# Miniprotein binders against a7tqs6, part 18

Target 1, 250 residues: a7tqs6
Amino acid sequence: MNEDGSVCNKILIAFQDNDQIANLKESVLGEVFRLDKANTNHDENIIKGLTWSTKYYEVRYDLYVDTFDDFEEWCKDLISSEYDDLREVLSGIIVIDSYTMEKDKIDQNKLLGQLGSVLQDKFFVFMNTNKDISQDVIDELNDDNSMQLTSDSGNSVEIINYHNVSNLKLNQYNEKIGFERVREIIDTCEWSGGHRVQTVEAKADSTDVDLESVFNRLKEARLKYLEIEDEDEREQFALEISNEFAEFLQ

## First folded at step 7 (miniprotein)

Design p15V
Fold by ESMFold2-Fast, scan of step 7:
Structure p15V (fold): chain B 250 residues (1-250), chain A 80 residues (1-80)
Amino acid sequence: as target 1 above (250 residues)
Amino acid sequence: MSDEDRLRRAERLMVWAEILEELGRIDRAIKFYERALEYLRRVAENTEDPELREELEEEIAEYEEHVRELRERLEELEKE
């Protein structure tokens, strides 16, 4: 309920320390957060006073920028009780690293699952820098993760490809990919304080809008959309959802 | 543990200390700064590179002063 001076609404972004890290920081901070090197020092660990703006709301947030060499060590630290103060203030986490499909896959997935278990009410994005992993594989991994979310072995992470080697605009479900998908996840995350609905404030007396209900319905629609196997039925559903939400997209 | 590993650990501990300081967790921030300083001092003692040694000694002195200031702030807050 403290809107000014809130200690919430922080996003943690963590980069694997490799020879590409400078390029990764420039791309991710530029494309996702609209921060160029002319107005932001990309070497800073804390970037404060940012505004996240959508058609529906604005919220103030800060970025915490971390790097790691050993992903396992970093995950264990972040999961530990020593970092509980940090986890409490986060709206979400973005990790930029190479996703493995080979011998270390089980170990990496266990770490992602363990980290996901302490991020139940936060978004968790893994931006994959491995160029050999196709969008279809990513789609399948995300489907598995979303279905396991309600189980003890569930993994709440959403995996998004950093590279767009096939120059695709949308995945097989007509959903955004890459940096635009990351922005969409942030658009719909659970922010605290400082949140205002621009369209509803203009029409306070004429609408009975519950933002949480709208966001929950959108998430339900996405899950149902992913479960539709028939392409024609999926297209029809997308049109129905688009028309239903057109009232809120004014 | 290599000196490169020590420098990476020190950097990460410094990042967390800065975040804790921003969150007003001064006591915890001091602990992370002190742990980071231990790693930096070890590298400064081990290195045969005089340029790296001077650079680390300067950084160590700067953070030692910062920790001193934080400790004074914490003591004043505890008196209230």
Scores: ipSAE 0.176, ipTM 0.633, lowest interface PAE 5.0, mean pLDDT 76

Design p16F
Fold by ESMFold2-Fast, scan of step 7:
Structure p16F (fold): chain B 250 residues (1-250), chain A 80 residues (1-80)
Amino acid sequence: as target 1 above (250 residues)
Amino acid sequence: MSDEDRLRRAERLMMFAEILEELGRIDRAIKFYERALEYLRRVAENTEDPELREELEEEIAEYEEHVRELRERLEELEKE
């Protein structure tokens, strides 16, 4: 329950039940959610009252930990109409399993696409535990998945490698990878009822991510621009405003 | 279906039943709890581990009582 009394802000994590599951839970809960085994029981399926904090906001959320043996059966259940109410309260889903390229098996990509199509406005991450799949292949799969989305669905699954064999922090496109990419996805997801945390960093930046505030400042700047009589001063002012809002205009 | 698979499915159904209960969807929560109880009872019947059987029987009894209380709450809500 968020602070306005509604039930929302839930994250579902689902692990393939295999001999590595204890290690995977420790790593994912520790690295993504900052929940180490010393202060959190990793055998609990429901962990409530957690706080997700960035330098710009703070929200409360609940974490739900599921396990599956049959990924197809798990996907079919979650896609079904019986799970509509449950899907609506989720902020996103993280699946931890081995990604397969075998064509004679059930098409995992098709299942991921079907699940993604019912998770509109939710993040959907698949953390791949298969060490044989390189970052370059992951980048290509993510590009392919994005291109297959219809405008109706609006969502795609993002495949992220669990193992960082090359010990890299960024891919070839200078994008975050691994656990840091998962955190970035959660940082930018559509939470319900978030507080803006005013830290010293946010205060130093003299900005928040409130798009309406940015829009209002742009409107004020336009009015001031029109009142400047000197052409050189007007041009300089336009450049200053453009640079100030570059991250929102580009 | 293995007993391990039944236990995983029961845990998932219980977890989602709690979410449905929090949402006030009591009728749907009861349905999920009843499905979970079917899996737990099957494992309790099949297992040769007396400690596991005892633990499952205790868990089954607790959730059966919880479902009974939820049914009473649903009945009261329907009268209103």
Scores: ipSAE 0.542, ipTM 0.839, lowest interface PAE 2.1, mean pLDDT 78

Design p16Y
Fold by ESMFold2-Fast, scan of step 7:
Structure p16Y (fold): chain B 250 residues (1-250), chain A 80 residues (1-80)
Amino acid sequence: as target 1 above (250 residues)
Amino acid sequence: MSDEDRLRRAERLMMYAEILEELGRIDRAIKFYERALEYLRRVAENTEDPELREELEEEIAEYEEHVRELRERLEELEKE
């Protein structure tokens, strides 16, 4: 809800312009935002008046779809003071591009860090299209980012694999991955200038999601998962926990 | 910079100008629109495709009119 009458609650999605961009737009807009080609022209760069709905709230938002050829140029423009008003109205940013693990890694990570530093209080997702990067590597990168945040000088970027080669719903830590992880980040973001609107199925005393309790439950589930020796039982447990967290954050 | 890159930049600048306009940052919105128009005019001048030129000239005229309206609004807001 935009109760102040202020302009806010905008999400920016930026795609690398490559030969797969049409497929990437269809997948991301469809799977993350539930925007099918039948209902939405994927060539539109501004999609207004959308509703993000969970079990506990509804909020109005606008979606902005950008395309870049040169990630460095795009990042430097967005980081600049000329774009400060634009950054202020964003609830978050999703970048869809190939994450580099070799010669250009330092430059790309530096840009992600610089962009993250000007996106304080906003979500920042980098959706990686590089198939050479395994989920284990992604988990380690995100662990490093999480530790930096607790040390008071971290960058808030979360790296999520676009490709799910192993067809898993959860990582080794019993956490959501892929498009469902992106949705979870949006579900729990702090919408700027708006308050959570209670839905007909939500109660006043249960409208706020307690992230500390969610993390404690996730920790407990991870420990239990690691104690399960039987592979079939482990997979069943992972599905049960995935469903529990999905329902909780709806 | 290619003409395709100019069109892409123009589209992005137009998108951001619309956000600034919604924010009431009329002076900044005008600057972004003017930068976008500069890219569009250059593509229109460079292209040998008469159909594309006509489409771009129509778009340019539309946004030039919009910028004029924004300038009038900004002048009114800056008075008093």
Scores: ipSAE 0.501, ipTM 0.814, lowest interface PAE 2.1, mean pLDDT 78

Design p18D
Fold by ESMFold2-Fast, scan of step 7:
Structure p18D (fold): chain B 250 residues (1-250), chain A 80 residues (1-80)
Amino acid sequence: as target 1 above (250 residues)
Amino acid sequence: MSDEDRLRRAERLMMWADILEELGRIDRAIKFYERALEYLRRVAENTEDPELREELEEEIAEYEEHVRELRERLEELEKE
């Protein structure tokens, strides 16, 4: 446990166990998390101490790699109250499986909805391996999912195609797709703020001042104010200090 | 339940036990590890692959030692 008493910054990624799983792990871990087979054992289920970096921040995170054969049993376990504390420490979940457009889709969508309902401020991605589902269909499904969510208590799933059969970089709405969309979702997720370190670019763009310097200046100003015996000089000094610190006062 | 299902369940339980341990829920972590160990022992009993059996026996021994250390830590936390 770290010094703030918080245990956060964990990503759960779960793969359907099928004949393509080795290829899927190599692609997803490599493209999304930059974990090449040469420097990472893809058979490991727990990968700790990873760094997620954007132009605005860096944060440490752990990756948990699960596999399932029965999606319903996997969802049932994860949704259960026994796993409440475990879900709370997750920053998000990525499921890699085939999205169905057949009659059995109702059961899969119901499970995805139930799982989403127990997530709060967590990203939820379903990476579809079914090549028969076009980007246009994915776009419509995601629009429908976002419109159905009316409460802050849960999260809607975002469906992203694993296969890019059209070799597109953006969808028809100029939005990122594929692995780049997954990375964008992770970039903007609700990480634990206690572990986030601002990058040089973010610090340079920041309007934040060094609070220790501000407090020291205020302390010095107060002592100097009390030493001024002339009433007019004291009033003038008070105005100068008020103007200097105006933006830090309520 | 197949042996492949048992191995997947064991790995998942160990993954969750790791998180519970980090959360300081040592008693729950121990229970999850013990459940996982039962699955691993069943596969080791069932398998006719001597290499897999040896690999599982080594993994079982490592986690049994880890659970022993967790039990000692839990006992210290519960004192006074």
Scores: ipSAE 0.616, ipTM 0.854, lowest interface PAE 1.5, mean pLDDT 79

Design p18F
Fold by ESMFold2-Fast, scan of step 7:
Structure p18F (fold): chain B 250 residues (1-250), chain A 80 residues (1-80)
Amino acid sequence: as target 1 above (250 residues)
Amino acid sequence: MSDEDRLRRAERLMMWAFILEELGRIDRAIKFYERALEYLRRVAENTEDPELREELEEEIAEYEEHVRELRERLEELEKE
C-alpha cells in the first residue's frame, strides 16, 4: 500500500531466459526505464519507487522483472483465474522473447491472443528479439492484431522489434519504433494504481491552484487541442489532459 | 527439470508472493512462498556446491520465518 492508501502502480516485464538475457535486461531497463547499472542492480527482480514523468503528469510505480524458460507455461499461468488479482493490479506487461513465424509445439500467436483477451485496459507489449523479422512484417502483424481487437473487445498485443537493423527512429508511417514506441505506450497507458498529476501551482505566482487557475488551464488545453492538426497527436493529448485533470475535477 | 530451472521458478514465485502480500492477499502469498521454498529446498539437497547450499539454507530459513509471521497475521485476520 502507498501512504495515500492506494495500491502502487505496477509494471511487469518478463524475459525469456537465454544467453542474451543480461544484455537484454541492460538495454531494456536502461532505454525504456532509464535505469543504468551504475544506479540500479539489473539482477533485482523487484525495483520499487520509480517515477514515470511526461510533459503532463507524474506517476509512481514499481517494476517487476520476471524470467521464464517456457513461454507456454508462463503464459498459461498468467491467464489462469489463480492470477486474476495479479493481472488486475498491473498497469501493463512487456514480454521480451523471440517471435516466431513458424508453428511451434504450441502456437505463440494463440497464447498472445488469449493473454491479450484477459488484459483489459492494460498495455501489452511483445519485444521481438528475432533479427529475421523486418519492420514491415511487424507493421503487418500489429495491423492484424488491431483488427482482432475490434472483434473481441479484448486488449491486443503490440509487437515491437528489439533490434533496429535500419537505425531509423520512425517507420514508413512516421510512427515511433523500438524503445521510443514502448515509452510512448507507457506514456499513454491507463495507470491502474493511481497517479500524481503535475499542476501549474508550483510555477504560479499564487501558492495554491485555485478555480481560476484550473479554468485557465482547461481553456488553454482546449485551444491547444484545436490547434493540433495530427489526429493521433490530438487523441494522445486528450488522454494526457484527461489524466492530468482526473483528480482535480473530483 | 534442472536445478537452474528450479531456482528460476522459485524466484518467479517469490516475486508473485511479494505482490500478493502487498495487495493484502496473505493467504495466497503464503501458498506462493511455500511453492518457492519447495524448489529452493530441492536445489539445496541436490547441489554439490557447499557455498550455494549454505546461501540457499540461509535464504530458506529467512523465508520460512517470514511465512510463519504471515500465518500468524492471517490467523488474526480470520478471527475478525
Scores: ipSAE 0.312, ipTM 0.729, lowest interface PAE 3.6, mean pLDDT 77

Design p18L
Fold by ESMFold2-Fast, scan of step 7:
Structure p18L (fold): chain B 250 residues (1-250), chain A 80 residues (1-80)
Amino acid sequence: as target 1 above (250 residues)
Amino acid sequence: MSDEDRLRRAERLMMWALILEELGRIDRAIKFYERALEYLRRVAENTEDPELREELEEEIAEYEEHVRELRERLEELEKE
């Protein structure tokens, strides 16, 4: 057993088993995790040794792919004490299913609330495949969910539309939507093992920020900036460097 | 419960067994593997498809051997 954080840092993706599951797996695994059919078997339940990389850090993780036909049975299993060891290793959960807006159907929201209550400090995403639910409705649902959450009630679910019927990249509040929002949630989740590497030069598995490397990169960036004669290109380069070194430039 | 439902349940149990094995919970992993094998054996007994039966029998044999190895590891860990 590897105690270097490999025991944690698992993401669970659960799909409703229906006629669209093959297409949903291809889209979600491809767009969110960048796992193409050419180099990854999408029928595998466990995909090991993946790397999640941002401008600021990289971490190794495993992906668990589950399916369910009975959402209530699946939720009850995952919430149960027999699954406590499994929940503890998760960084978060993504459920792909159809969200219901029927006023007489409250069971799904109740189950999502119960599941959220046992997922403290883990991300919880519900990717809605129901095309009848607009982005404006999703925005309202997420606002309501966040306002109802107390520090003692666990994590609220974030509902994200799978279908982009309006061809929008941002919602009315200039926030990311769709697959890009899911990636943003994963980028900012609480990974176990403290693998936050704000570095210009990755050093094997080092998690410490080497200030000498940071300063050397900033020196190189400054020299590069001075060589750029196009004002627009210079401005774009400055933005990229500012984003990369935000902590050290303030 | 259909054979398709049994196969789906077996796959989920196998996934959870492997996770428990990686966590070092060998005792729990064995139990999950055994539950999964029960479902696989039932489908192998019931199926009229000879190709599916052969595939399942091969998978069953592989996991039965894996469980045997896990039981030996568990016994060694319990020596002290």
Scores: ipSAE 0.032, ipTM 0.521, lowest interface PAE 6.8, mean pLDDT 75

Design p18M
Fold by ESMFold2-Fast, scan of step 7:
Structure p18M (fold): chain B 250 residues (1-250), chain A 80 residues (1-80)
Amino acid sequence: as target 1 above (250 residues)
Amino acid sequence: MSDEDRLRRAERLMMWAMILEELGRIDRAIKFYERALEYLRRVAENTEDPELREELEEEIAEYEEHVRELRERLEELEKE
């Protein structure tokens, strides 16, 4: 009876409320979700009817935009039983805040671990706004988290730098970083099967224009072939065309 | 807790209420709307800014009406 079918496939983005929040929302919504400020109100907390498209599938999803002042309080709420219905409909969570290496009364890593433990088969990204944390440190943290997840049964968080101070597209392991890494995580997340198109037409690739050009060329070649009166010249032309279009004649 | 913190809390509770409403959890949605309204009323009472007070009073009235409509819907569903 739900006409839209959008009861599942939700992504929650939570921003730390600071003087940069407007710029962070514009960057994250624009770069990750392709939501231009001119066409989307970035002040809305619920953005419905979005389409996530890859070469291999399309799915409809909704975006939930939250803001927090106290990360500990926000974590406590999200882990609570009152938020279990929200957690069930989520495909994943993205938190945008400053990551710290310092040990305080409340360990940020402990809170991230507690959140990860209640997120089953969902992606969990922490997008770090702290410029003092280098990509090498991020790589090490993610390696440590991966090893812990192998040892433990809980889901781990992936930490991604918001600032690309080195203007690099890949880390030392040839892995994507920044916004492109976030998009890669979303590309491979567990979407609801009810809204998933398993295969996009092979012709939806960038080679579609080339294929149409090939078909037009083959039509021209066919007409020219029919105009050749000499048998040897016709055979030579057929060989030349076959060699030119070898990949497309199978 | 400052009035700014209360407004931030109210905004989150409203978002959560809207999500619960979309999920068909009308009873839970009403509870979260009521919590959000509690925060909004406290800010409206505490603020020295008459424009903010008027804006909040208008918003409160709109959501109070929405909660009333939700309670009516819940009552009808419970008769099934």
Scores: ipSAE 0.235, ipTM 0.656, lowest interface PAE 4.4, mean pLDDT 76

Design p18Y
Fold by ESMFold2-Fast, scan of step 7:
Structure p18Y (fold): chain B 250 residues (1-250), chain A 80 residues (1-80)
Amino acid sequence: as target 1 above (250 residues)
Amino acid sequence: MSDEDRLRRAERLMMWAYILEELGRIDRAIKFYERALEYLRRVAENTEDPELREELEEEIAEYEEHVRELRERLEELEKE
């Protein structure tokens, strides 16, 4: 007996063990997960019972913090069949390390591709700490990675810069970067255990209504509403939509 | 492999053992705990720091007891 959904919705964060690891943990846990040192012990490997909230839903998750010295050995363990059931409960993985331009050491791209291929329906983020790699290079690497690092049956890794030297919120394509991009990836991942609309309290069990269907119809209605230029037509449309969705929110 | 590397590996194995235990994979959790304990025992034997040795011996004793309890639970589940 437990809370039934407690064994799913796990995020694994893995840090390269280097002289920056304390600062990286503070930044990533603080900025991505909103965990302050005052409220959370950043030395804990397991942080349970966290809530991920967006304007559209909230879900409970656990955070698992790992550290590696040998990225190749760490990847090979996680890829292995011995870790099959561990991978299954993950919603995604975030690796924090320096992306290497050197090919003479570990073939990092090959390992990232192999790991990505076994992470079906999971997000996979590589947060790059190498300051010499600009945002334009990251954009190009992500385009290349969609073709080179992922097998036909696997998920693509996304490389995101840890350092924002230009202090920009968006890249040249109007896409989010940095910690906000990581949060956007987590916002859109496929959580187990359903969704709860944060601004709506259902009188009945929230699972009695397909909230994803309701949410998608509401998005469509909102887009149509914004395209109506006539004020009277806009008001009539708003009343019609309100009446349609009132039945689902009872 | 350094003793610091062994401690990091033990910590990782303990974390994964905990997840396997939460998943009800008691048989696999035991294996991961035992691998972690092997690393901890080696560091305890090799260290010249008596304070670290005492801390590790206490941790080893706690997890050995936990593994014993898991083995008993696994035997009870096999009767069902």
Scores: ipSAE 0.362, ipTM 0.751, lowest interface PAE 3.0, mean pLDDT 76

Design p19F
Fold by ESMFold2-Fast, scan of step 7:
Structure p19F (fold): chain B 250 residues (1-250), chain A 80 residues (1-80)
Amino acid sequence: as target 1 above (250 residues)
Amino acid sequence: MSDEDRLRRAERLMMWAEFLEELGRIDRAIKFYERALEYLRRVAENTEDPELREELEEEIAEYEEHVRELRERLEELEKE
């Protein structure tokens, strides 16, 4: 195992090949990975030596960019034993395609379930480009999948809308949506190797730097919460803190 | 399978070969490149477009050279 991520810590992004692919790449690479066209060639299939940084850790990763015309064929390839080597090094996968509820089409949910079965220890995001699917529908699909996961019968995929048609910051459950939700999933994924903040002092003290930082922030937040006299401001602060620490509380 | 489908299949196989090559799976990368080349050669044989044929023949030659270099690299690794 290489702790600098040279062997592990790969993220696979797969885009549907249609007339919108240039816009999709610009948006996803720019908004999720902070890779703007001015600084990055979006036509590269492999983007190496990237750093994923949160307030609690840094990890190095590579981004693998794939394209497909036929989602079923692509899924069959990725699920096959021929692709075991690639799947083993992935921290997660993001598919950008149109989610369908049409019964006449090949059952996309079946394909997502089959793919999810080989990605059990990895994050799996499906970014839906279908504008006709509302956030409420997405929330319902994700809630159902989450409940079924407890029985080992659910899909491991989380469906996230690419288009924010309703111009919302949060869904009805006060959870992040869109690109910010994708970033939150990546923030909390199980990276391989040393993704903890590296300080010689913290290691010498046998301290978990991440947990100490979380505890200190929670203590500060609790003190601030008690100082807020306005009920509305207090509720807003509680929501902000809940969202900030969602990665540690779930 | 149409020639357009063959080109798309070749592009996918080339992309996966590149990923495998980057992961150090040289022997598997070679196999994927070879499968992609089979599709490209079929399209080059079938097409009546001389410009497309020339482009494909250039791509085929480039990847055949790349596969040759990969085979040499694999032989060197096996000696070590």
Scores: ipSAE 0.244, ipTM 0.643, lowest interface PAE 4.1, mean pLDDT 76

Design p19L
Fold by ESMFold2-Fast, scan of step 7:
Structure p19L (fold): chain B 250 residues (1-250), chain A 80 residues (1-80)
Amino acid sequence: as target 1 above (250 residues)
Amino acid sequence: MSDEDRLRRAERLMMWAELLEELGRIDRAIKFYERALEYLRRVAENTEDPELREELEEEIAEYEEHVRELRERLEELEKE
């Protein structure tokens, strides 16, 4: 429960049930959430009382671990009205499965789009376990998703490769990939209530009040960004905010 | 539907039922638990593994008691 008593800040992570699931859980829970087997039971569906910390804030969250065999059935349940209350308290969703490059690609993309449409203020990550899909292909798919899904059907899904064969930390556009990209998405998601702005030690004139003001402005900026219908105005606003906070983001 | 699929669905429903309890949606939590219990009972009936059957029967009994307690709480809240 948050400090204001509201229930929120839940993350759902869902794994496709296959012979690799134990290894996938160990890797994802370990690398993304920093939960190793020494201090966490990976067989638990609900992991409560976790802290997400960045340079700028701390927030309490709970992790919900689901498993599916039939992705379509899972999506239909989660989209249904019976799950309205549950979806409202999610900060985001991470799906770990094989991204399809064959006959069922359109159906999988349709399901991802439908799920995305009910996740308006949530992050939505699809972590691809298909080794045959290169980073260049992932970059292209994410560009296509942003153009076609974000514009008219809610928040777009971001596809991230689970396997990093080249052991690279950045793609050709100098953007984070893999587990580090997932962490970056969580770092910047719209957490609800219970935030704590971290004190940054520096010889600068910055105070806790100044940090709180920056944090509140970023929250307001995110809400404003989501309210902007026009893509050009949205991009302009994002640039203005980036410039305004360039000194703090460095 | 396989027994593995039934167990997976039961586990999912139990997970969500617990969150519905936290949300104070006792009415919805009961429904989710009842659906999960139906899946667990089917697996207990179908399984040829005596150890698994015993474990499932114990789990079923515990959650049936929990649902009974939730029904009492819901009735009390609706009166007051």
Scores: ipSAE 0.771, ipTM 0.919, lowest interface PAE 0.8, mean pLDDT 80

Design p19M
Fold by ESMFold2-Fast, scan of step 7:
Structure p19M (fold): chain B 250 residues (1-250), chain A 80 residues (1-80)
Amino acid sequence: as target 1 above (250 residues)
Amino acid sequence: MSDEDRLRRAERLMMWAEMLEELGRIDRAIKFYERALEYLRRVAENTEDPELREELEEEIAEYEEHVRELRERLEELEKE
């Protein structure tokens, strides 16, 4: 609960329970949430009173860490009407699992679409642990997901590779990838029900640049990018936006 | 369903129950805790490991006490 008595913002992160889960938790909690083992017990499933800090604002949030063996069963529960009020309180969801096109997981895209449909006003990230899926394939999957606009595929889930096998900082569109992309999504999410505090740096910077306009412009640019059907125009737009905000994303 | 699955489901239900408590949905929180306790009791009954059984029985007792406190709180809120 925030100091004004309102409910604190909440993020759900869910890990597929496999032999890599300890390493995945260490990497994701450390790199995305800045929660290393020195200052946080990674075995806790509820971590309260965290601060999300950017150059532009601070907000308090709680992190909920879940694990699942059967993605379909987990997804079915979360989609159900029994969880309507719980989903409404979440600012977003991060799922860490292996993305596959194999026959026994053919329904994965359908489940992601169904979950995406009930999370349209929240961020929804799927961090792919399958090393066989390259960044180029991820870029195409995200483009297809966005452009299809169907209930089966949805357009609110963003697939991000956990493994950076090509050691790249940006994709072909000059967009962030990996953990930095996840942080960018959280930076620009709609924090709901909580308290947002402008930092001293944000106040100082607002005399030079309107901080909210920077983040609103990034959100608007992202939506516009997803609406561009011509690849050449999309590439040009991505370059223009990347250049416009390069100095603020250091 | 394996006992490992039951433990995961219990932990998940307890996590959501805690969120429901914060939201003031005490009746719903009680129901989620009760479902979690059912899973924990099943694992305690099934396990052949005496140390795991003892640990689970201690956890069950702790959450049963918490549910009793929540029920008392719910009764007080309903009076007002």
Scores: ipSAE 0.715, ipTM 0.897, lowest interface PAE 1.1, mean pLDDT 79

